# VH-VL binders against Large ribosomal subunit protein eL28 (rpl28), part 9

Target 1, 132 residues: Large ribosomal subunit protein eL28 (rpl28), of Dictyostelium discoideum (Social amoeba) (q9gs21)
Amino acid sequence: MSQDLVWSIIKKNNAFLKSSHGLTLSAEPGNLRNKNSLKYSGLARRTTIDVAAVNGKVVVSSKIVKKAAFPAQSKKTTTFSTVNTRKTARFVKTLATQYAPELRAAALGRLHRVQSALRSAKKAAARKAKKN

## First folded at step 19 (VH-VL)

Design T80 (from T69 with heavy chain K54Q)
Fold by OpenDDE, look of step 20:
Parts: structure tokens; sequence; C-alpha cells
Structure T80 (fold): chain C 132 residues (1-132), chain A 120 residues (1-120), chain B 107 residues (1-107)
């Protein structure tokens, strides 16, 4: 099934759609900008990159689409600590450049946001620990 | 000075097992991704696999020819990398190198290698 | 699987410039690394990320990468440059791939 066909089916009806101030956003995995569009759709696109915070770490995922005739989708995932931000950025940049160059900017943007959030969370946790 | 020293190579029969070690010094081993690369006699370099740092999840990846037979592990307390080789084949005969991946996807330091010979 | 192709051998006269190529599909989208291996020795990283030199590597060594071909350039070739040279990439399938190697002879 083509990504266009999939998009035509899910663009108005999927579990990840959110309405906010007249805008339709998406919280679907692989949507780097939370925009309800084919370009950023983690569900419809054949090539996807996801950057997320999981258990205090950065998780980068890519969707591997096998031949069009085989619907089996595989996901490749790698995890990074927040200790080496440069290495993580380099990985995301390298991956995106090879796999989905059109998503490179969005992926790096998401990475920065995720890393910032993780740092903030860590600081908050440390403050709570000192008070107890 | 960064140093990597492989050991454990030797002669083994097909179907046998062997465990290689790589002793690391001169850098923070626990932060490094580490690789095994092999070279058959008179042939080119062939990637075997890698292990990430524990902080990056400690996950491993392997080349297709060794997948399911070889296992890479590490002991950060001993600054040591391991390669467990099971079900060895004659085509596994090679000098095995350990290498550090500090630059991201490149091996910037290599050991001198240890020879593994699989022969009946 | 991703594949890298290198010439089997390259010859250069002393003091001249040697060029070793590494070909792959859209290799220009990759970061290419180069290793030097002398007989009986371990490989040494001489170029990383297409054109960057590790500390201790002479400026005579340079790298470029575009289209389908990466190139290692060795200017003012010395006798000590005689070695096997390997290109290497990481592929988004999580494979590390080496070229077949090129033997450089300094005449």
Amino acid sequence: as target 1 above (132 residues)
Amino acid sequence: EVQLVESGGGLVKPGGSLRLSCAASGFTFSNAWMHWVRQAPGKGLEWVGYIKSQTDGGTTEYAAPVKGRFTISRDDSKNTLYLQMNSLKTEDTAVYYCARDDWGFAMDYWGQGTLVTVSS
Amino acid sequence: SYELTQPLSVSVALGQTARITCSGDNIGKYSVHWYQQKPGQAPVLVIYDNSKRPSGIPERFSGSNSGNTATLTISRAQAGDEADYYCQVWDYSYDYVFGGGTKLTVL
C-alpha cells in the first residue's frame, strides 16, 4: 500500500489526532513536529524517524520498510544517555542524512527539545531529593 | 596513551568455541563503543560487531555471517571487551582486532590483533 | 547490504600525489573513514568524516566525498606511505562496511 493511500485513509481519522484552537495536531509516534500532514506522519510514511524521551534517556527510532510487496515493517531503535549530547546529535544527523534527509531538520529539532526536557527533569528530581 | 591488547586466540576445530579478550587502557573505557573487526589471511577488513557503552544501553549489533554464533560483551570494572565465538567455521579463521569507536562510526584506535585458526 | 568498491592497487612515484577511490551508491550521503594498514600491523585511522584528520596524521593526507565516490588523497608521497588503504562507512541498517582495500605502491 502506498503512503498516499494510507494517508488518505487516516488523515481525518486516527487515534492520535488532537484538536487545539482550530488546528488539528498529531501525537503519533514518528511525527517529529506534531503536525497532521503526510510529510510528518509516522503512520503513513514509509520512512520515519522518531526521537523520544524514555526513562530519562533519548530513544531514536527508524522505520525500516521492506519491499513494497512485503507489508512487514521493522523498527530499528537505539538509545542514548544525556551525558553525550554531541554523539546523539551526530547519530541523528547521520541517520537522517542517509535515510530521510527531508526529516533531518525536524529530527534535530525534536532531539534538542527532548534533551532540554530531560535536563530539566533531572534538575527537578535533584531538587526534590535535596528537600527530602 | 590509548592501548588495546587482544588475547585468547589460538587453534580450534570446526564446531568449537573460543573466547577472546581485549584489555583497554589510557581512556575511559566505560564511555566507549567498542568493535571487533577481523581479517582473514591475505584478505581485507571485515566488521564483526560492536557493543555500545552501558550508558547508551549496552546494546550489540553483529555482522550477518556471525550473527547467532558470536556474542560481544564487556566488563567495565576490568576495562575488558570480550568476544565469545561459538560454532566456529573454517571461514572464521582470521586475525581479530578490537577497536574503539570514539569518533562516531569510525574506529580511531586498534589493537595489534590475535590470530584465530579454525582447522580440522 | 551496502557495498564499497576500491581499486585493487594504485601506484605513485615518490613525491607525487596518490588518489585512492571508494565507490558506493550515493556514498556522498555517508561519512567515509579511511584506514592505513602496513604489513604485519594494525590499521590506523587516517581520515574520518570524509575529510577530517586525526591528531598525528600528516596534512599530506586529505579526503573528499561526493556523489558516488569518496577519495583519499596523499600528496608528496613518501616511501612510508606504502600500505593497504581501506574505506569504511556506517549504514543506517546499522552495518559497518569496509571496502575491499587498495594496495598503494610507492615507486
Scores: ipSAE 0.712, ipTM 0.897, lowest interface PAE 0.8, mean pLDDT 92
Fold by ESMFold2, look of step 20:
Structure T80 (fold): chain C 132 residues (1-132), chain A 120 residues (1-120), chain B 107 residues (1-107)
Amino acid sequence: as target 1 above (132 residues)
Amino acid sequence: EVQLVESGGGLVKPGGSLRLSCAASGFTFSNAWMHWVRQAPGKGLEWVGYIKSQTDGGTTEYAAPVKGRFTISRDDSKNTLYLQMNSLKTEDTAVYYCARDDWGFAMDYWGQGTLVTVSS
Amino acid sequence: SYELTQPLSVSVALGQTARITCSGDNIGKYSVHWYQQKPGQAPVLVIYDNSKRPSGIPERFSGSNSGNTATLTISRAQAGDEADYYCQVWDYSYDYVFGGGTKLTVL
C-alpha cells in the first residue's frame, strides 16, 4: 500500500502539529523529508518526548541536552509498525516513566490519537485502492 | 498584561529565615516554569533556581550557593510562587526577582523585586 | 561552571551604533539572551536565542553570536538606551549564567 497516500491523509489532520508543554508533536509528508518547524519547544527542555506519524509509521523520539564545553544535542528515535499497538504503547509508557514522567499521560494520549489517525488513513487508502 | 509582584522581603539576622512570595497574573501560571534571580546591591544578576510547571513534573533546581538552604514552591490555585530561605547569610543580601521562563531558557517577564537584607 | 565576560562600560555618541560584547569559550554554540536594566528597575529581555527580538523591541536592537563572542548591537542609539546590559546563557549542566553587565552611556 502507498505510504505517500497514507501520509497525505494524515497531513489533513493538523492535531499532530500542535506543540504542548515540552511535548513536540509533528508530522512529515511522506514524499518530503523535511524538518518540522514546530519542534522549537523541544529545544527549550532538558528532555522531550515526540510521538508522530512519519511515512505511515509511528515514530517515538526523545531528545537529551548534553553537558559539555562543546555541547552536542542527541536524539534517539524508535520506529514502530502500525500493527504493533500494544508494543508501541508499552514502549512509550516505559520511555516516559524513565525520562519525563510528567509527560507520560500526554505522550500516551497522543500515541492513541496518532494510532487512530493512521488506522483511519489506512482504511481510507484501502477503500480508494479497492475502488481503483 | 503579565504582572509579577514579589513580597516578603525585609531585615533578618544571619541564621534567620524568610519566605518570599511572587503573585502572578495575566498568563496561565500553572503552565509556566518560574525562576528566582537575585542582585546584590551594586552587583550583577545571579540565578537562584527554578521550578517547573506542575504539568512538567513540578521539580526544582538550585544554584550551588543556595542548595540545601532555599526551597522553591508554587501554589497554582493562588497563582503564587514562593521562596523559603533558611540559614540566611550576609552574602544572601540582595534584591530578589521572580521571572517567567519563555520556553527557550530566557526570562521574558520580571517582577520589580523585593529587598532582603541579612545583617547583624 | 561556564563563565561569561562583558566589558564594564561602553560609550556611544547619540545616533551612532553601540556594540556590547559577551565573551565565553565557544559561546557560538550556545543560545545567548540579552537583558536591559535601567536604574532602579527590573531587567527587560531585549534579545533572545542570539538574535530574536521579543514583541515591542525595535529593529535597531540586534544580536549575533559566533566563535567566542556574542554581540548586542544598538543602532541609532537614543538617550533612552542608557542602561546596564547583561548577557545570559543556559549551561547544559542546568546552570543559568549571567555576564557581569555592561553600562552603556549615550553621550
Scores: ipSAE 0.000, ipTM 0.527, lowest interface PAE 15.2, mean pLDDT 76

## First folded at step 20 (VH-VL; from T77 with heavy chain K54T)

Design T87
Fold by ESMFold2, last read:
Structure T87 (fold): chain C 132 residues (1-132), chain A 120 residues (1-120), chain B 107 residues (1-107)
Amino acid sequence: as target 1 above (132 residues)
Amino acid sequence: EVQLVESGGGLVKPGGSLRLSCAASGFTFSNAWMHWVRQAPGKGLEWVGYIKSTTDGGTTEYAAPVKGRFTISRDDSKNTLYLQMNSLKTEDTAVYYCARDDWGFAMDYWGQGTLVTVSS
Amino acid sequence: SYELTQPLSVSVALGQTARITCSGDNIGKYMVHWYQQKPGQAPVLVIYDNSKRPSGIPERFSGSNSGNTATLTISRAQAGDEADYYCQVWDYSYDYVFGGGTKLTVL
């Protein structure tokens, strides 16, 4: 079964996604654990990492502060499917280690939860597609 | 056995174009990120760019010297990676390798390369 | 951009230990990979993730990475180890970066 068909079925029968705050499992950008802590506030701290599910894929977004660079921050977004779970985990770990080590554990925990949710949604869609 | 075989190299005048191909076998091509890396004669390795696996969205990234002139593409039905090189400069003269990116962001398998010479 | 610096050449006597360095600002925060390239041949991955060996690479190849220096170590150097060696990292901002290469000569 094609990946597009699978994700069409998931979106059409979105009971899991809507019961978990809609289509994505996002938190506020840069606030991975505690909104009121300066350590974990993306808006209070210029360097941020966010991990979310978007259209059945893992999207990693960042804002990185670079010294002497114009503009003072750089934003980047990178998308991964659920097939390359090792590469996605290596990507998030490496990004955090290089640019925001204090966020590493939280970002990896978020990634694991997003990947688990996507696996569950794919299994549910596959069962429904075979039934139909 | 993983194999990568480049082809399409040759002599081109400045401003010209070439398309390189890399035939892949021995692995699931559609799940792999693929690279082009070049090496000018007598010089070191220089990253040219990559294309993500189709499953990861198939998007590309390029080194600054080639942005806007080179295009990386893939055809998973033919297990083939491509490099379209336009507006070639003498500085683009090199052996061009294709390489597979493993899950750890290293290049674990390389082709033997194809020579591109840009000279008038 | 991010730069990796290697010595141009390193010499080692047969049977002795060679050390090839790769210097970069805070390189200890990176996973460093090493490639061997013999004359007229494609590069071959010999160390990945700082210190791990792919299948088929002899245990006398080892790697380390801390601070501003990563090191490829080849113990009991053999004539067949004579080659160019490149370090490489992946950086989130600058993507794939290679060092300039080191020619290892086995005397």
Scores: ipSAE 0.446, ipTM 0.759, lowest interface PAE 2.5, mean pLDDT 83
Fold by ESMFold2, last read:
Structure T87 (fold): chain C 132 residues (1-132), chain A 120 residues (1-120), chain B 107 residues (1-107)
Amino acid sequence: as target 1 above (132 residues)
Amino acid sequence: EVQLVESGGGLVKPGGSLRLSCAASGFTFSNAWMHWVRQAPGKGLEWVGYIKSTTDGGTTEYAAPVKGRFTISRDDSKNTLYLQMNSLKTEDTAVYYCARDDWGFAMDYWGQGTLVTVSS
Amino acid sequence: SYELTQPLSVSVALGQTARITCSGDNIGKYMVHWYQQKPGQAPVLVIYDNSKRPSGIPERFSGSNSGNTATLTISRAQAGDEADYYCQVWDYSYDYVFGGGTKLTVL
């Protein structure tokens, strides 16, 4: 296995379990202080990557800025199940490496937290169903 | 032990249609992304397309030369991958391989291929 | 579209080291995979993720990737290594891309 895929399998005790809301990460370096707090018009045209839990699955979303005659954004989303963790990690790593390498660590860290939250939510639901 | 066996190849005239099958065994088929890769006689490997695992939504992607003419599908109850080829052209003549893409965006297991010849 | 370029052929003396290159713009940012194909047979994955070997592939097969060039290295070449070799990447925008293939001849 690649070192980046081993990174995707970290201990739960190193990740925060919290209410998950996807973060939109810009391609340019900067603080992740609320995606709309500074109203960066130039950053709104840069590549973004978002990783979120939607309906019990992992959804990876991106906006890719084309440098043609007009600045156009190419939006793409893809969905992965909770059992396909290795392929999901490879997908996020590849997207970030190719289009926003400065966001790679943050995007993979978000992916791991989302996957851990989904695993924990499944365990909690299963424990509740067994109690009833 | 992963095994992939293609079938359904043969001779077809230009403009015709053909359906290929790939029988899979030795792994959980519904969790795997599956590919078709072709190789014209004496030429190199060319990616045709894939279908995502059913668990990941089962959607397809195609290489530009075959978009709109080829359709990839799967039947998880039979552990079978399909390639429907329509409007065949002589440049579609090739050995067609099915391949598994487990997690690394590489093809870790391949079938032995089935020959499709498009000739008048 | 993304293009991978391989030499058409490479020759190596028996017992020596063969190097097969795969060139692409900034290929060092990709995970490069290598396949061996003997005449009349299906391809076999011999290197993945630039430098890792699947189970059953001998240690004399190795790989590297930096800058614009990935390299498959076969040390102590044997007659049985005579085959075609293909590099491959996955690109987010263009999906799966293969190199044109290299015929390795063992003299």
Scores: ipSAE 0.431, ipTM 0.746, lowest interface PAE 2.4, mean pLDDT 82
Fold by ESMFold2, fold request of step 21:
Structure T87 (fold): chain C 132 residues (1-132), chain A 120 residues (1-120), chain B 107 residues (1-107)
Amino acid sequence: as target 1 above (132 residues)
Amino acid sequence: EVQLVESGGGLVKPGGSLRLSCAASGFTFSNAWMHWVRQAPGKGLEWVGYIKSTTDGGTTEYAAPVKGRFTISRDDSKNTLYLQMNSLKTEDTAVYYCARDDWGFAMDYWGQGTLVTVSS
Amino acid sequence: SYELTQPLSVSVALGQTARITCSGDNIGKYMVHWYQQKPGQAPVLVIYDNSKRPSGIPERFSGSNSGNTATLTISRAQAGDEADYYCQVWDYSYDYVFGGGTKLTVL
């Protein structure tokens, strides 16, 4: 089944998966009220970790700011299929633990929502295919 | 039982090329990220690079000393990992191990290695 | 580049406790992994994530990590523990970095 159809369903059913700029996290698990653009703004030179659904896959994006003498690091991305949920969680946990421990809970919470949304979209697409 | 068997090592002159293979069994190879690690005689371990599982996009990363000269690839239909080594230098002389990535940051199973000697 | 420094050798008497150090600038922020390599053999993972043991590794092996030093501890040392030991981290800029290795001799 086409990943474009899956993505269309995801966008309709999960607004926070429409990633924006850098450090901005739109929700934590079970807490939708703690959105504040200034609190999570990318205005400062800070380490960012983002987790999003892209074309039916989990994409973890990061940019890590080091000592001032280092050249600027490019954004790094890592893509995971939905079958490797343990590896994906381990990757996000280790990345956050080592480089942005203040973001660890939020990043893992977003990962959970992204993985849940992808599972739900797959089930919805399967129901449509069965009814056709 | 997880098994990794490297092959293709040998003697090569500087500037030459060599292709190593790693035959994998006892696990779902297509879901695994795989590494190459080398060890010069009498020296320590040095990471060479990895390739992601095909399901995770199949992309590669390399250590700086080998980037641009070495290429990691995989053939999931044959459960085989490859290392293509070009423009070989004497400093590339080492035992080359293939290793399975565990949960993304350590290597839980290793092959017994294959020796590459670069000498004129 | 990120450097991990290990002593070249450590000696321990049979039945005693060996401690092998791995030093690095703020290594305490990293998840440190340890490998054992016996002569003529491939490395074997003995500790991961600072202090966890893979299945089949005896409880005599333990690990700790704080500040600038990670330590592999082998209690009740046996002749079969004689090997080279390597620490390893993952770093965002340099990916996988190994220490230089420590030869453990059991006397």
Scores: ipSAE 0.502, ipTM 0.775, lowest interface PAE 1.8, mean pLDDT 82
Fold by ESMFold2, fold request of step 21:
Structure T87 (fold): chain C 132 residues (1-132), chain A 120 residues (1-120), chain B 107 residues (1-107)
Amino acid sequence: as target 1 above (132 residues)
Amino acid sequence: EVQLVESGGGLVKPGGSLRLSCAASGFTFSNAWMHWVRQAPGKGLEWVGYIKSTTDGGTTEYAAPVKGRFTISRDDSKNTLYLQMNSLKTEDTAVYYCARDDWGFAMDYWGQGTLVTVSS
Amino acid sequence: SYELTQPLSVSVALGQTARITCSGDNIGKYMVHWYQQKPGQAPVLVIYDNSKRPSGIPERFSGSNSGNTATLTISRAQAGDEADYYCQVWDYSYDYVFGGGTKLTVL
């Protein structure tokens, strides 16, 4: 299956999720990617956990604020394939439990929706590729 | 049944190099994150590093004492994990285990270990 | 650097309850995992996510975690439980951290 075709299908699913959750689409330099994420905190000094579909993969982004008065020392992004859904769920669960328990339910719910959207996009792409 | 078998241990002088192998069977190796953990004789367990599954990009992370000297790699066609150890020090003397990540940042299956001795 | 501290040794009478502690700064926020290692053998995972048992681990193994202490509890201790026990966490900054290990002796 073509990566451009997968990208096109993800763009459609991201637009749908945007209308459901109020997300903003964005582009990276030199590459038009649909990011589908739920922002639970927009402030640089708050712990955040984002889960989105990026380039056909699940991307978990986090920013862990160690000290309340300091700017965050790091932002970390971890990418997972769609085949490893249990590892991804355990990663999000562990990260939220340890660093932002108030976000755990929302982050896991978002992960489920992103994984479902990627499964649907993969099915659609497979049908088109098989037909072509 | 899950099985992990390390090999390649032996005696090496300080500054030398050694490559360890871990043969895996009984699970889909290409979907698994894999660890190296070491244990100096009579001492506790120490994490060395991991490699992500190939499906998750195959990238690596290392503990500070070995970063820059050790390289973890995998060959999914042979179901084999590798540890390339360069610039070995006497402090690297240990039994080296390979272990499978259990989806929760624990290690649910371990090999028997292979002994590396770094000595003049 | 994040450090996990375990007692060097713990003794328990046969049939009694053993408790092995793992101490760390704010360890109660972590998901703690426990391994059993018998002499000359590889470690075996016995507890994960603070209190869950992998398949094949008897229910007399249990775990708890709160405050600065995680505890592995072995009820009705048997001779075969004599081993070294290690706690382990994953930390955002330092990745995988093991405790120093505790030798359990069954009397």
Scores: ipSAE 0.481, ipTM 0.761, lowest interface PAE 2.0, mean pLDDT 82
Fold by OpenDDE, fold request of step 21:
Structure T87 (fold): chain C 132 residues (1-132), chain A 120 residues (1-120), chain B 107 residues (1-107)
Amino acid sequence: as target 1 above (132 residues)
Amino acid sequence: EVQLVESGGGLVKPGGSLRLSCAASGFTFSNAWMHWVRQAPGKGLEWVGYIKSTTDGGTTEYAAPVKGRFTISRDDSKNTLYLQMNSLKTEDTAVYYCARDDWGFAMDYWGQGTLVTVSS
Amino acid sequence: SYELTQPLSVSVALGQTARITCSGDNIGKYMVHWYQQKPGQAPVLVIYDNSKRPSGIPERFSGSNSGNTATLTISRAQAGDEADYYCQVWDYSYDYVFGGGTKLTVL
């Protein structure tokens, strides 16, 4: 099924749609900007990139469809610790550049936000531990 | 100074097993992704596989020719990388290098290699 | 499998500029790395991420990557530059891929 066809079906009705102040947002996995659009849809796109914080680590998930003739979609997940920030950024950059250039900026932006959040959480936990 | 020293190479018969070691020093080994790369006599470089840092999950990937036969592991307490080679074939004959990946999917430091010869 | 193609050999006169190419489908999208290997020695990283030099690598070494071809350029070639050179990329599907290598001869 083409991504356009999938989008036509889900764009108005899916479990991840959220309405806020007259805007329709999406909380779907793989949506780097939380925008309800084909460009950022993690559900409809053949190629997706997602960056998330899981258990204090950075998790990069991707679905890459190479050739239409080989529909074997493989979802891959790569985990990085916060100590490998440079490598993680390079990984995301390379991944996006190679397979979804249009998502590069969004992916890197999400990565930075995730990394920042993880650092903040770590600091907060450390502070709490000192008070107890 | 970063140093990598391979050991364990030698002569082995087809179907045999061999375990290579790579002793690392001069850097925080536990944070590094480590690779094995081999080079058959008079041939080019061939990637064998890698292991991620323990902090990154310690997962491994292998080249197709060695998948299912070779296993990469690490002991961070000993700063040592391992390559367990089982079901060895004549085409596995090569100098085996360990290398550090600290430049993002490039090997920035290499050992001098250890020779593995598989022959009947 | 992703493939990288290099010429088998390149010759350069002393003091001149050598160019070694590495070709691959849309290689310009990849980060290309280059290694130098002298006879009987381990490989040495000379260029990473298309054009960046590790510490200790002379400025004579430079790299570029566009379209279907990456290029290692060695300006003011010296006798000591005679070696095998390998390009390498990372592919998400195929992991790490090396080119076949190019023998550089300095005349």
Scores: ipSAE 0.582, ipTM 0.875, lowest interface PAE 1.2, mean pLDDT 91

